# VH-VL binders against Gas vesicle protein F (gvpF), part 27

Target 1, 213 residues: Gas vesicle protein F (gvpF), of Haloferax mediterranei (q02231)
Amino acid sequence: MSDNLYTYGVIEQEDIELEIDGVAGAERVYTVDYRTLSAVVSDIDTTDPERTDEDVQVHNTVLQHVLEYDGGRTVVPMSFGMAFKNGRTLKGVMRGARRALRSALNDIEGTVELGVKIITSSEGGVSHDAIRADIGDRLSELSINETENDLFSDRLVVNKSYLVARDRRDDFDAAIDTIEEEYGDELTVQYTGPWAPYNFVDIHIGADQQRGR
Short names: E, the ipSAE of ESMFold2; O, the ipSAE of OpenDDE; V2, 0.75 times the mean of E and O plus 0.25 times the DockQ between their complexes.

## First folded at step 15 (VH-VL; framework fv_concizumab)

Design r59 (from r57 with heavy chain Y102S K106S D107Y; at its last look DockQ between E and O 0.76; V2 from the best seeds 0.00; counts 0 for: pae O 2.6 > 2)
Fold by ESMFold2, look of step 15:
Structure r59 (fold): chain C 213 residues (1-213), chain A 124 residues (1-124), chain B 112 residues (1-112)
Amino acid sequence: as target 1 above (213 residues)
Amino acid sequence: EVQLVESGGGLVKPGGSLRLSCAASGFTFSKYAMHWVRQTPEKRLEWVATISSGGSYTYFPDSVQGRFTISRDNAKNSLYLQMNSLRAEDTAVYYCARHTYSDFWSYHRAFDVWGQGTTVTVSS
Amino acid sequence: DIVMTQTPLSLSVTPGQPASISCKSSQRLYHNYGEDYLNWYLQKPGQSPQLLIYYVSKRASGVPDRFSGSGSGTDFTLKISRVEAEDVGVYYCMQGTHRPYTFGGGTKVEIK
């Protein structure tokens, strides 16, 4: 058993222990505290984990469980692959990033990220511009913030992530249902989440901050 | 055989204009977003323009915004770059490039097919 | 704009030996879960760039398995387990996460 810790994200200080699948075959996810913060971690035999589609999905599934576990909480997600040689090294990184982590937790407090992609049955045109404007206005009014991905196909009329307050989730769900009913066969909607707000925080960790992992 | 062939490069004076063409073959052109990428004399690669598969959406870096336009004619399997108000720093080999394709729900952001390039030189 | 920094700038390798190229971004490339848009291209002498690795670690069609990509966040690596003569050229990383899309400055790989 090595002392290495794979890190999923950071929350307000809280003791959590979950018996769920973790990265690299881990079966236990738990917290390591540093002052008012807790890192969500699992044990791992390396500080250079392999990036596989399976483990990327496990990483995100762990974050979703923590996001919703026991009434839910605010989660600052980390990029895949953040592993440290021991708890002392991890706490050192949290100390160096304490202000940024606190700011991120405050910025996304009580929120989730929801993903929306919408394609049309036909190629773009003036009606597609009207659809984009209508749907965009309706969903933006229900969100705190949004980010837009590039549109590479004229049939893809919405490709956005939304930052949504938990108490607005039902309204957002209802808006998606109404859009699907109003447009019928003209649109297909992919609606995903809730996610820890990946697109609304950026804890910038370069090579300098990962020394000692 | 998938191919992209650029043409229209040449020598042009500062402030001038030039129109590049890219002829596509061997694939369903209208299903793919397309890009222009240039390689400077120092061998630095720079993204220049993107156009969606049907032509409705275009994107540019600030360095060429307002000077360059990108267009396509899907009936002719052709991609175009109109370059106006050319400057010395626009001197480069210009490649057309095809966006990677996946299903409608997931697009990887890589360029999987490149042309052979056409040289643009801007000087007096 | 995201700056992509490659190291080393040049690499001379004995045939059959491994090679490793680093690409570091000035910002996190993580965009939506599982969508790190970090790519690698190879430009062989006298040729156009060709896609080698996309999505950090996925090999493009026809790319041999001696090429592998890894990394996350801001630090990415391309490895060649055994360098062959046909691998000579300039390797570029590219990020497609944030517009404008940007390339690294290149790493020249040559046989010694």
Scores: ipSAE 0.478, ipTM 0.797, lowest interface PAE 2.4, mean pLDDT 88
Fold by OpenDDE, look of step 15:
Structure r59 (fold): chain C 213 residues (1-213), chain A 124 residues (1-124), chain B 112 residues (1-112)
Amino acid sequence: as target 1 above (213 residues)
Amino acid sequence: EVQLVESGGGLVKPGGSLRLSCAASGFTFSKYAMHWVRQTPEKRLEWVATISSGGSYTYFPDSVQGRFTISRDNAKNSLYLQMNSLRAEDTAVYYCARHTYSDFWSYHRAFDVWGQGTTVTVSS
Amino acid sequence: DIVMTQTPLSLSVTPGQPASISCKSSQRLYHNYGEDYLNWYLQKPGQSPQLLIYYVSKRASGVPDRFSGSGSGTDFTLKISRVEAEDVGVYYCMQGTHRPYTFGGGTKVEIK
């Protein structure tokens, strides 16, 4: 029997217990508290979980579920593979990172991350610059922050992550729908999320802390 | 067989210019973003430039920004690196490299094919 | 710029024995849909670098299963379960998360 805990993210103190799939075959996700913080965790038999596509997906799915569960909440995501020897070790890490975690929670309070990729379906027509400007302006007005990702294809017009207030999600969704309606014959939109704000938080947790050293 | 072949390296004086070429074969060149990576005499690897599949987007590190330009001719399956205002620290073996391609929605930021490299020496 | 630090600088391994190389980033690699852009390359003597691992743990085409990558955040590891003579060379980690893309200083692997 292992006391190891896999950690998905950190939220404001809250008691959550979900019967959902977790990393490495866990079937229960729950919270471990440290003061005003709660870590979202599941049981695991190792402190060095294997990184598989499946478990990466599970990791993201759990966070997404927690993000939207019962009205939703602010979630500081943890990187994949953050497993701790036991609850005491996890709480120790939370203690050490408390200020940073609180700061991050404050920064992303009430927000979610949304991914937008837009690719042209045909050559010609409206210039990429014009499309990018138009779409960029529309989505920028509805977001708190945004990050640009690399454009590796000339057909890729937009590749961005947006930080959006939860109460503005409907507006953002509607904007995406409008974009699809207006440009749907020329463009394909990949709209993903909501995600915990991976690209808008910067939390540093030491490897030694993870290993209980 | 997938292959990249660099050419154009040589000896140049500081402040000089040089144009490198990379010939691609064995794959649909126009579908792939391409990169230049150099290896210093001390064997350090440094990213130098990136160009999108169609050539519309280019990226550079600060170390070469404004001095180097990257371009491509998809009809000729060719990648180019124009290097101006060369400095001693630009001395290196220059590799062209193919972007790891999955699909239009997933871009692995890795280089899965490398050429043999061409040597650039900047010396007075 | 993100600084990638590899350890050790060199490693001498008996054939058939395992090897492990560490790569640490100076800052956390941000997530793109849950993925970290951490790659490993091998440069064999007299050859160009070749991709071994991408996305922390995905093996490139043709790469033997004795190679494995792991890690998260700022700490990454390349492992060779059973080192063979053909594995000799310099190994480099690379982060592709933030421009400029940066490489580790390399780890030289030799056979005893």
Scores: ipSAE 0.041, ipTM 0.618, lowest interface PAE 2.6, mean pLDDT 89
ESMFold2 (binder alone), look of step 15: mean pLDDT 90; pTM 0.936

Design r60 (from r57 with light chain G34N; at its last look DockQ between E and O 0.80; V2 from the best seeds 0.00; counts 0 for: germline match VL .444 < .500)
Fold by ESMFold2, look of step 15:
Formats: C-alpha cells, structure tokens, sequence
Structure r60 (fold): chain C 213 residues (1-213), chain A 124 residues (1-124), chain B 112 residues (1-112)
C-alpha cells in the first residue's frame, strides 16, 4: 500500500471522510489538514496518474459532492492529476501556496459556478440579438460575476459561466425554468452545475513540488 | 473527400492589401467554424482569424485587429481573408483550417482539416 | 498572450526508438471543469500541418496508436513509442483555451 495522495481541491479546515468512488478506482475520499486548510484527497498508487475521460469525470463528481455535502462549503478546485508522494509532500505544497489558496477561498466564499448554453432552432438574426440581451440581463442580475466563452456556432446565442451566491441558486434555477417555459421549442437550454468555481479562480501549483521525493 | 484550397497570395508592398480565398468541398461547410493560420518564414505558426459557422461571430489577435477581416459565403462554400495595411511581419504562408465539429456539449477546439496554403510576401 | 514552450527544439532518433516532446504553457489551460484544449500537429516535409492529438490525449482519425499525449494544467507531453520514417517532420503543440490561440515553436524530428 503506497502513501501517494491524489488531490481534488482545497477547503477551509474540516474533517471529511466519504465512501465514494475516486480517481483511479479509489473508494474513499477524505481530508488532510494543513493549519486552517484541508486538502480533499484519495489514495493512489502513482504520482503520475493517467488522464482518462472517466477519471476526469470522477474528479469533477468528487468535487461536486464535497461542494454540496452536509450543507455545502467553499471549494477551491485543483486541476486533474495533482498527486503527491505522501502527506508531508502535500503539506509542503499547501504551505508554499497558502496565500494564494486563502485568497481564492475568500474570493469565492459562499458561491458556486453554473454553466449556461442557449441554443436556437435557427441561425442568426435580429431576434437572436434580442433573445441574447433579454437572457443576459435576467441572468446577470442574479450573479456575482460571469465569463463568456467563444461562440463557434451561430445557433449558440449564450455560452457563459456564472458565479452565483448559494442563497441565490434557487432564484437562478427559477430564472432558467422560466426561460425554458417562455421560449419553448425556440431554444434549447444546457444548464450545468453546481461546480466548484473553476473559471473564477487561478491557482498554480509548482510542478517540482507535485512530484515528491 | 474533404478539401480546402487557398488562393489569392502574392507579392505586395508594405501598406498594400490582398484578399485570400479558401474553397471548401466534401463536407457541409455551413456547419463548421473556420480559421486562418499563418506560418512565418521562421516556421512559426500563428492564429490570425476565426469565424463562426454562420458568420455572425469573428475573432482576431491584437496583431491583426483592425487590419484584417474574415468573411464567408456558405452558398459558395468559400472563406475569405481581407488583409489591409500589410506589414513586412505579415509575410507568411496562409492556411485556412476547419474547426472540429461542435455538438454544443463538447468543443475540442482543434483544427482537423488544413488547406495547402497560399504565400503572401510583403516587401518594398 | 500564453507562451507555449516546446523542448527539445530538435530530435534525431534511431528508427524503432521512442521519442518524447514537452510542451509547457505560461498559464493553465483548463476550462469548463478540467477540460484542456491542448492539441498536437505534425507538419511532414513539404506538407501542411495535420492534426495528431486533440484534447490533450485523444488521437485524431487515422493516427497510429504509437502516438500518445498526456499532461494537464501547464505541462504536456507527446510520445511516439516507436519512431518510423513517416513520422519525420515538425511537431507543434497548440492551446485553444485563451485567445489569442497560440502554438509552440516546433520540434523537428528526424531519423538518425
């Protein structure tokens, strides 16, 4: 049995242990503490995990579970593949990134990320501009921040991520439901989340510390 | 068979203009976003323009913003790059490239088909 | 602009031996929940670039399984398990996450 730890994200210090599927066939997800922070981890037999679509999805699913577990919490997500030789190595990396991690936790406190794509049944035109403006105004009023993704199809009138306070989630969900009702078959809404706010944090962990002694 | 064929390259003086064309065949052109990518004499590849599948959305790097425009005619299966105020640094082989198919769930943002290229030389 | 740094600048490889090319980005590339828009292209002598690998690790249609991609965040790798004569050319990585979309400087692979 190796001491390697696969890391999903960082939360405010809290003891969590969950019997759920983890990356590389792990069956337990738990926390490792460093001062006021906890890393969400699972056991893994390597420090260089293979990237597969299945394990990327497992990584994201673990974070979604932690995000909502037992009343929910603020989660700073890590990129896929952050695995460390042992707990001492992981704590060293957290020490080096402590200010950045604390700043990120503060910036996204009490929030989730929600993804929205709006796809029309027809391409382009004046009605698309009006639809885009209407939907944009309604969703922006319910969010703290938003980012726009590039538009590669003219049928795609909205492609945005929204940073939304937890106490506004029900209002945001209701707005999405109302939009679907009002537009019917004219629009298809792809609504995803809640996510740990990947698009609203920027955390870089040094590559050398990622690989332990 | 899927093909992209560029044309319109040539020698032009600094400050001049050229219009490049790209003829598409073998696929439903109107379903794909398209790009222009150039390769400098030093063999460096640079993205220079993107246009959405219907033409409503366009994107450019700052280096060509305001000087280049991209357009398409889906009825003619044709992509265009209008290059104005040309500089020596714009000397390159220009490729048109097809964006991977976008199914509204996953975008791979890769260029899966490239033309043969057309050479633009900007020299006094 | 995101700088994509490839190493080595060139490789001379005995046929049948492996090759490995590194591509490092100046910023993280993931978007939409660990989706990394990192692609690899091969330009054979006298030809246009062709897509080899997209989405970090997925092989394009018709690409032999001796080619594989890996990595995340800022560090990405293309491996060729056994180099063949037809693999000669210049390899480029590209990021499609943040505009402007940028390519690495290229790695020339040739046969010893």
Amino acid sequence: as target 1 above (213 residues)
Amino acid sequence: EVQLVESGGGLVKPGGSLRLSCAASGFTFSKYAMHWVRQTPEKRLEWVATISSGGSYTYFPDSVQGRFTISRDNAKNSLYLQMNSLRAEDTAVYYCARHTYYDFWKDHRAFDVWGQGTTVTVSS
Amino acid sequence: DIVMTQTPLSLSVTPGQPASISCKSSQRLYHNYNEDYLNWYLQKPGQSPQLLIYYVSKRASGVPDRFSGSGSGTDFTLKISRVEAEDVGVYYCMQGTHRPYTFGGGTKVEIK
Scores: ipSAE 0.730, ipTM 0.884, lowest interface PAE 0.8, mean pLDDT 89
Fold by OpenDDE, look of step 15:
Structure r60 (fold): chain C 213 residues (1-213), chain A 124 residues (1-124), chain B 112 residues (1-112)
Amino acid sequence: as target 1 above (213 residues)
Amino acid sequence: EVQLVESGGGLVKPGGSLRLSCAASGFTFSKYAMHWVRQTPEKRLEWVATISSGGSYTYFPDSVQGRFTISRDNAKNSLYLQMNSLRAEDTAVYYCARHTYYDFWKDHRAFDVWGQGTTVTVSS
Amino acid sequence: DIVMTQTPLSLSVTPGQPASISCKSSQRLYHNYNEDYLNWYLQKPGQSPQLLIYYVSKRASGVPDRFSGSGSGTDFTLKISRVEAEDVGVYYCMQGTHRPYTFGGGTKVEIK
């Protein structure tokens, strides 16, 4: 049996075991501890997992589940494809990245990431500045941070990620509902999350560390 | 057949201006964001400009910000790059490139179609 | 700006043999929940660049299955399982995650 571990993210030290679908067909997600940190992992038969849309979705879903499990927790997400030869190797990587991981956990403590995409039904030519400003202001007031994504279509009015405190999530949800109510005839809102704060953490774990080099 | 054809390149002195054009055919031009990418004499590729499908949003790197403008005429299936205050370091082959298909919810942020390029030389 | 570093600078390969090109980014390339916008282009001699791989591992239309892309975070790889004469050219990686979009310096692939 392979000792390889696929890693989803890192949390404060906690023993978690979930019977949920994991990457590459895993059916159990659990934690591996290193001091005050826990890596969320599942078993895998390779250190180089194939990147598929399906498994990327599974990866994100696992993190989302962990994020909301049993009252919720702070989760530093790992990039897709972070598989390690064994627990010892993983702990070694955590050791090397401990400071950065702790820093990241502190930065995003008690927060979740929410995605907002808004498109208009009309094809280009109409200025959406007023709508964008209005929606932007409303959501900014409820967020700790935000990132603006590139807009490649004129029908795309808003494409942002928001870092939101967990205790303000309901307020944010309500704001989205209000926006949909006010603009629903003209706009379509894609509201996604909660996510681990992908766009608000900066962790560097290289492939060399994955391979135990 | 999907095709992009650049034109307007030439020799210009530093501080001069030049307007490049790109003619698109074989696809619904108005549905795609478009880009300009240049290749230096040293064969380095550099992103130069991006414009959204309808032209409402434009993006530039700092190296050309304030000097270059990107525009499009969807009725004419044309993309333009107005280059002002040209510098020697702007010397390159300029390519227009089509953005990968964008359906609002999924964006691949790649350039899937390239023109043959037009050469811009900035020299005294 | 994100710096993209390709290795090797050049590669001479016997036809039918595999080739591998590395692309490293100075920072993570994932965006919006593991959307890594890492692309590979091939510029054949005397031609414009053409898209080979997008989104780390997706082959562009018409690209043979001997080409494959992989990687995550900051480390990405383009592999050619069996190099053919038509594969000669300069390969570039590109990140589209953060503006400004940036390219690697290129890897020249030649046939022995």
Scores: ipSAE 0.846, ipTM 0.921, lowest interface PAE 0.5, mean pLDDT 93
ESMFold2 (binder alone), look of step 15: mean pLDDT 91; pTM 0.945

Design r61 (from r57 with heavy chain K31S K106S, light chain E35K; at its last look DockQ between E and O 0.80; V2 from the best seeds 0.00; counts 0 for: grease 19.1 > 18.9)
Fold by ESMFold2, look of step 15:
Structure r61 (fold): chain C 213 residues (1-213), chain A 124 residues (1-124), chain B 112 residues (1-112)
Amino acid sequence: as target 1 above (213 residues)
Amino acid sequence: EVQLVESGGGLVKPGGSLRLSCAASGFTFSSYAMHWVRQTPEKRLEWVATISSGGSYTYFPDSVQGRFTISRDNAKNSLYLQMNSLRAEDTAVYYCARHTYYDFWSDHRAFDVWGQGTTVTVSS
Amino acid sequence: DIVMTQTPLSLSVTPGQPASISCKSSQRLYHNYGKDYLNWYLQKPGQSPQLLIYYVSKRASGVPDRFSGSGSGTDFTLKISRVEAEDVGVYYCMQGTHRPYTFGGGTKVEIK
């Protein structure tokens, strides 16, 4: 049996073992420690896993489960497809990135990411600036940070990711519900999450670090 | 038969201005975001402008910000690039390109249709 | 700005043999909750660029099965399983995750 490890993300050191579906048919997700960090992993028969829509969804589902499991924790997410030859190789990568990983964990401590897209029902019937100002103020007040995503359609008036403290999440949910009620048929809201904060971490791990796979 | 046809290229002196046009046909132009991409004499590709499907949102790299303006006329199925304060570095073949269809909930961020290009030469 | 580095600069390939092109980004291409906006274009001699691969590994309409894309994070690869005469041209990767959207420097593929 191969020693390859598929990596989902990094957390504060914690021993976790979960009997859940993992990438490439894995049935167990667990942790590999390096000092104060743990990598969330599963076993895999290759270091170059196939990117399928099913396994991308499994990757995200594992991260969401770890994010919420047993009271929840801070998770630095990895991109799909990061697999390593063995635990020694993985620990070497974590060692090389330790300062960046520690900084990222501290920056997003106790938070989740929430995604909001808001679409008008009519191109000319609603003032985009007024809607953006109103909704922007209400949601920004409930968040720690936000990023704006590119807008390719004029019907999109909000396309943002929000970094939200876990203890403010219910307030954020309520604000979304209130917005939907106040604007009614004039807007459609897509509200997603919680996610590990994909848009609020910037960890550079290159091909050289993966070559130790 | 989806098609994009650029025009308006030519020779211009540094500091001059030029307006490029892109005529679209064979698809619902107003449903798609559009881009301008240029190719230098060294064959490098550079993104230079984006405009949303209705025209409300525009984006530029720092290299052309404040000098170039992108616009569209959806009634005429036409895309435009106004280039001011031209520099030798702006010498390139300019392509208009169509953004892959964006359905608000998913986006592949690819340029799936390109025109034939129009040549802009900026020289003394 | 995200720098996209392609290697090699050029390839000279015997017909029927495989080819592989590397594209590396200067930072991770996160979007849509772990998805990467990495595309590949081919510019044949005398033609405009055409889309080959989008979203790392998905083939555009009409692109033959001999083209495949892979990778994640910062390291991406385009493979041609059996190079044919029609595959000559310059191949470019592009990232669409963060503005400014940026292209690799290109890889010229020719038949020997």
Scores: ipSAE 0.614, ipTM 0.848, lowest interface PAE 1.1, mean pLDDT 88
Fold by OpenDDE, look of step 15:
Structure r61 (fold): chain C 213 residues (1-213), chain A 124 residues (1-124), chain B 112 residues (1-112)
Amino acid sequence: as target 1 above (213 residues)
Amino acid sequence: EVQLVESGGGLVKPGGSLRLSCAASGFTFSSYAMHWVRQTPEKRLEWVATISSGGSYTYFPDSVQGRFTISRDNAKNSLYLQMNSLRAEDTAVYYCARHTYYDFWSDHRAFDVWGQGTTVTVSS
Amino acid sequence: DIVMTQTPLSLSVTPGQPASISCKSSQRLYHNYGKDYLNWYLQKPGQSPQLLIYYVSKRASGVPDRFSGSGSGTDFTLKISRVEAEDVGVYYCMQGTHRPYTFGGGTKVEIK
C-alpha cells in the first residue's frame, strides 16, 4: 500500500515499463514524468532501503537494462538508496534539480560508461608503464573522457572508467579484444558495462528532499 | 596480532626535514596498500599519503605534494614518510594506517588498522 | 575537494538511549558504478582512530551490531541503538571516493 518510489535514474521524457527485478524485490520498473524528464522507478515499502551488495547490483542492472533497452538512451544515474515518499515528492525533487538534470543529460548525451581493469597474471614481460601507455593510448582514442581510479595494488596496470559514445561502442569492444589477444597470458582484463555515466555526472540530491522536506 | 608502530616524530624548525617510520606486524605487509594520516592539534584528520602494495603508485594531497615522499620496504615490513620543507601547519600526530583488504574484485577504500601515532611539531 | 560536514558537533547521551550522527558531503560519493566509499571512525579518549563502518553500512570486524550506517547521495548517518560507556569518543566520517580523501570535523559523544 506504500506509495514510496525507489529511483534508479533520470532519462529524457519517455514512457517505459519493464517486467524486471528491482531493488527490494520489486518486479516492475517504470517511469514517472516531470515535464521533459522521466525518473526510472520501482515501488518500495520504505524510504530508507537497506544497502546490500545484492540490491546495489540490482540497481546497476536495472540502469544497465534501461540504458540498452529498445535501442538505448541517455541515462543519468541516481545513487543507490534514493527512495521518495510518493510521486509528488519525486516530482518535486525533479523540479528542484531540473536544470542540473538537463545539463547532465546534455553532457552525456549518447554516451555510456565502460570500465576497464587490468591486472598482471604473471611476473615479467612488458613493464607496467609501457603497457599502461599502450593500452591507455588505444582506449583514449576511442573515448570522449576517462577517469583513472586509484591503484592500490602493484599488480594493477589499468583501472579506468571511460565515457564512450554509443556509436563507438563496437570499436571500443574490438580494441579490448585486441588488447586481450595481444597481451594474452600476461594480463587479465575485467571489462564491464555499459553503465550509466556514474563517474561523469554530478547531481546533488539531498536527504531532505528524499524525505519530502 | 595485527599491529602498526610509528616512530621518528619530534620537534623541527620550519623548513626542516623529518623521516617517519612505521613498523608493521601480524599480517602480510606486502599485500596491503598503506597510508599516512595526520591529526592536527585541533583534532582534524587529514589524509597525507598513500602507497600501493608494492610501492609503484603513490598519492598525495596538494598540501604536501612535492614536499613529502612515501616509501616502503616490504622485506622489512616498514613504511616511511619523508617530510621536507616542513611548515607550522604540518604540526600533527602522524598515523600510519592499513588499507582495507584489496584485490582485483573488491575495493572498500577504508583504513582498517591504525598505529598509535607519532607527534611532529614544527615550530621556530 | 569534497567537504564533509558532521552534525552535531557534540552529543550527550544517557546510557541505553540511541544516538544519531549526520555526515553530509559537498558532492556525491558514489564511484565504481554505485559504490559509496563512506566510512566512520571512532577515536576513543587517548586512543587512535578505529574503523567502525565502511562502504556506508558495513561493520568492521569486532564492531557491535548496535552500530549501523546508512545513507545515500550526499547524506549519511551513523546510528547507535543503545549507547554504552565504551562508545564515548569522537566520531569521524570519511569519504574515500575522490582524492584527496577527506574527513568530517568530528562529533564528540559523551555520556550524561
Scores: ipSAE 0.805, ipTM 0.906, lowest interface PAE 0.5, mean pLDDT 92
ESMFold2 (binder alone), look of step 15: mean pLDDT 91; pTM 0.942

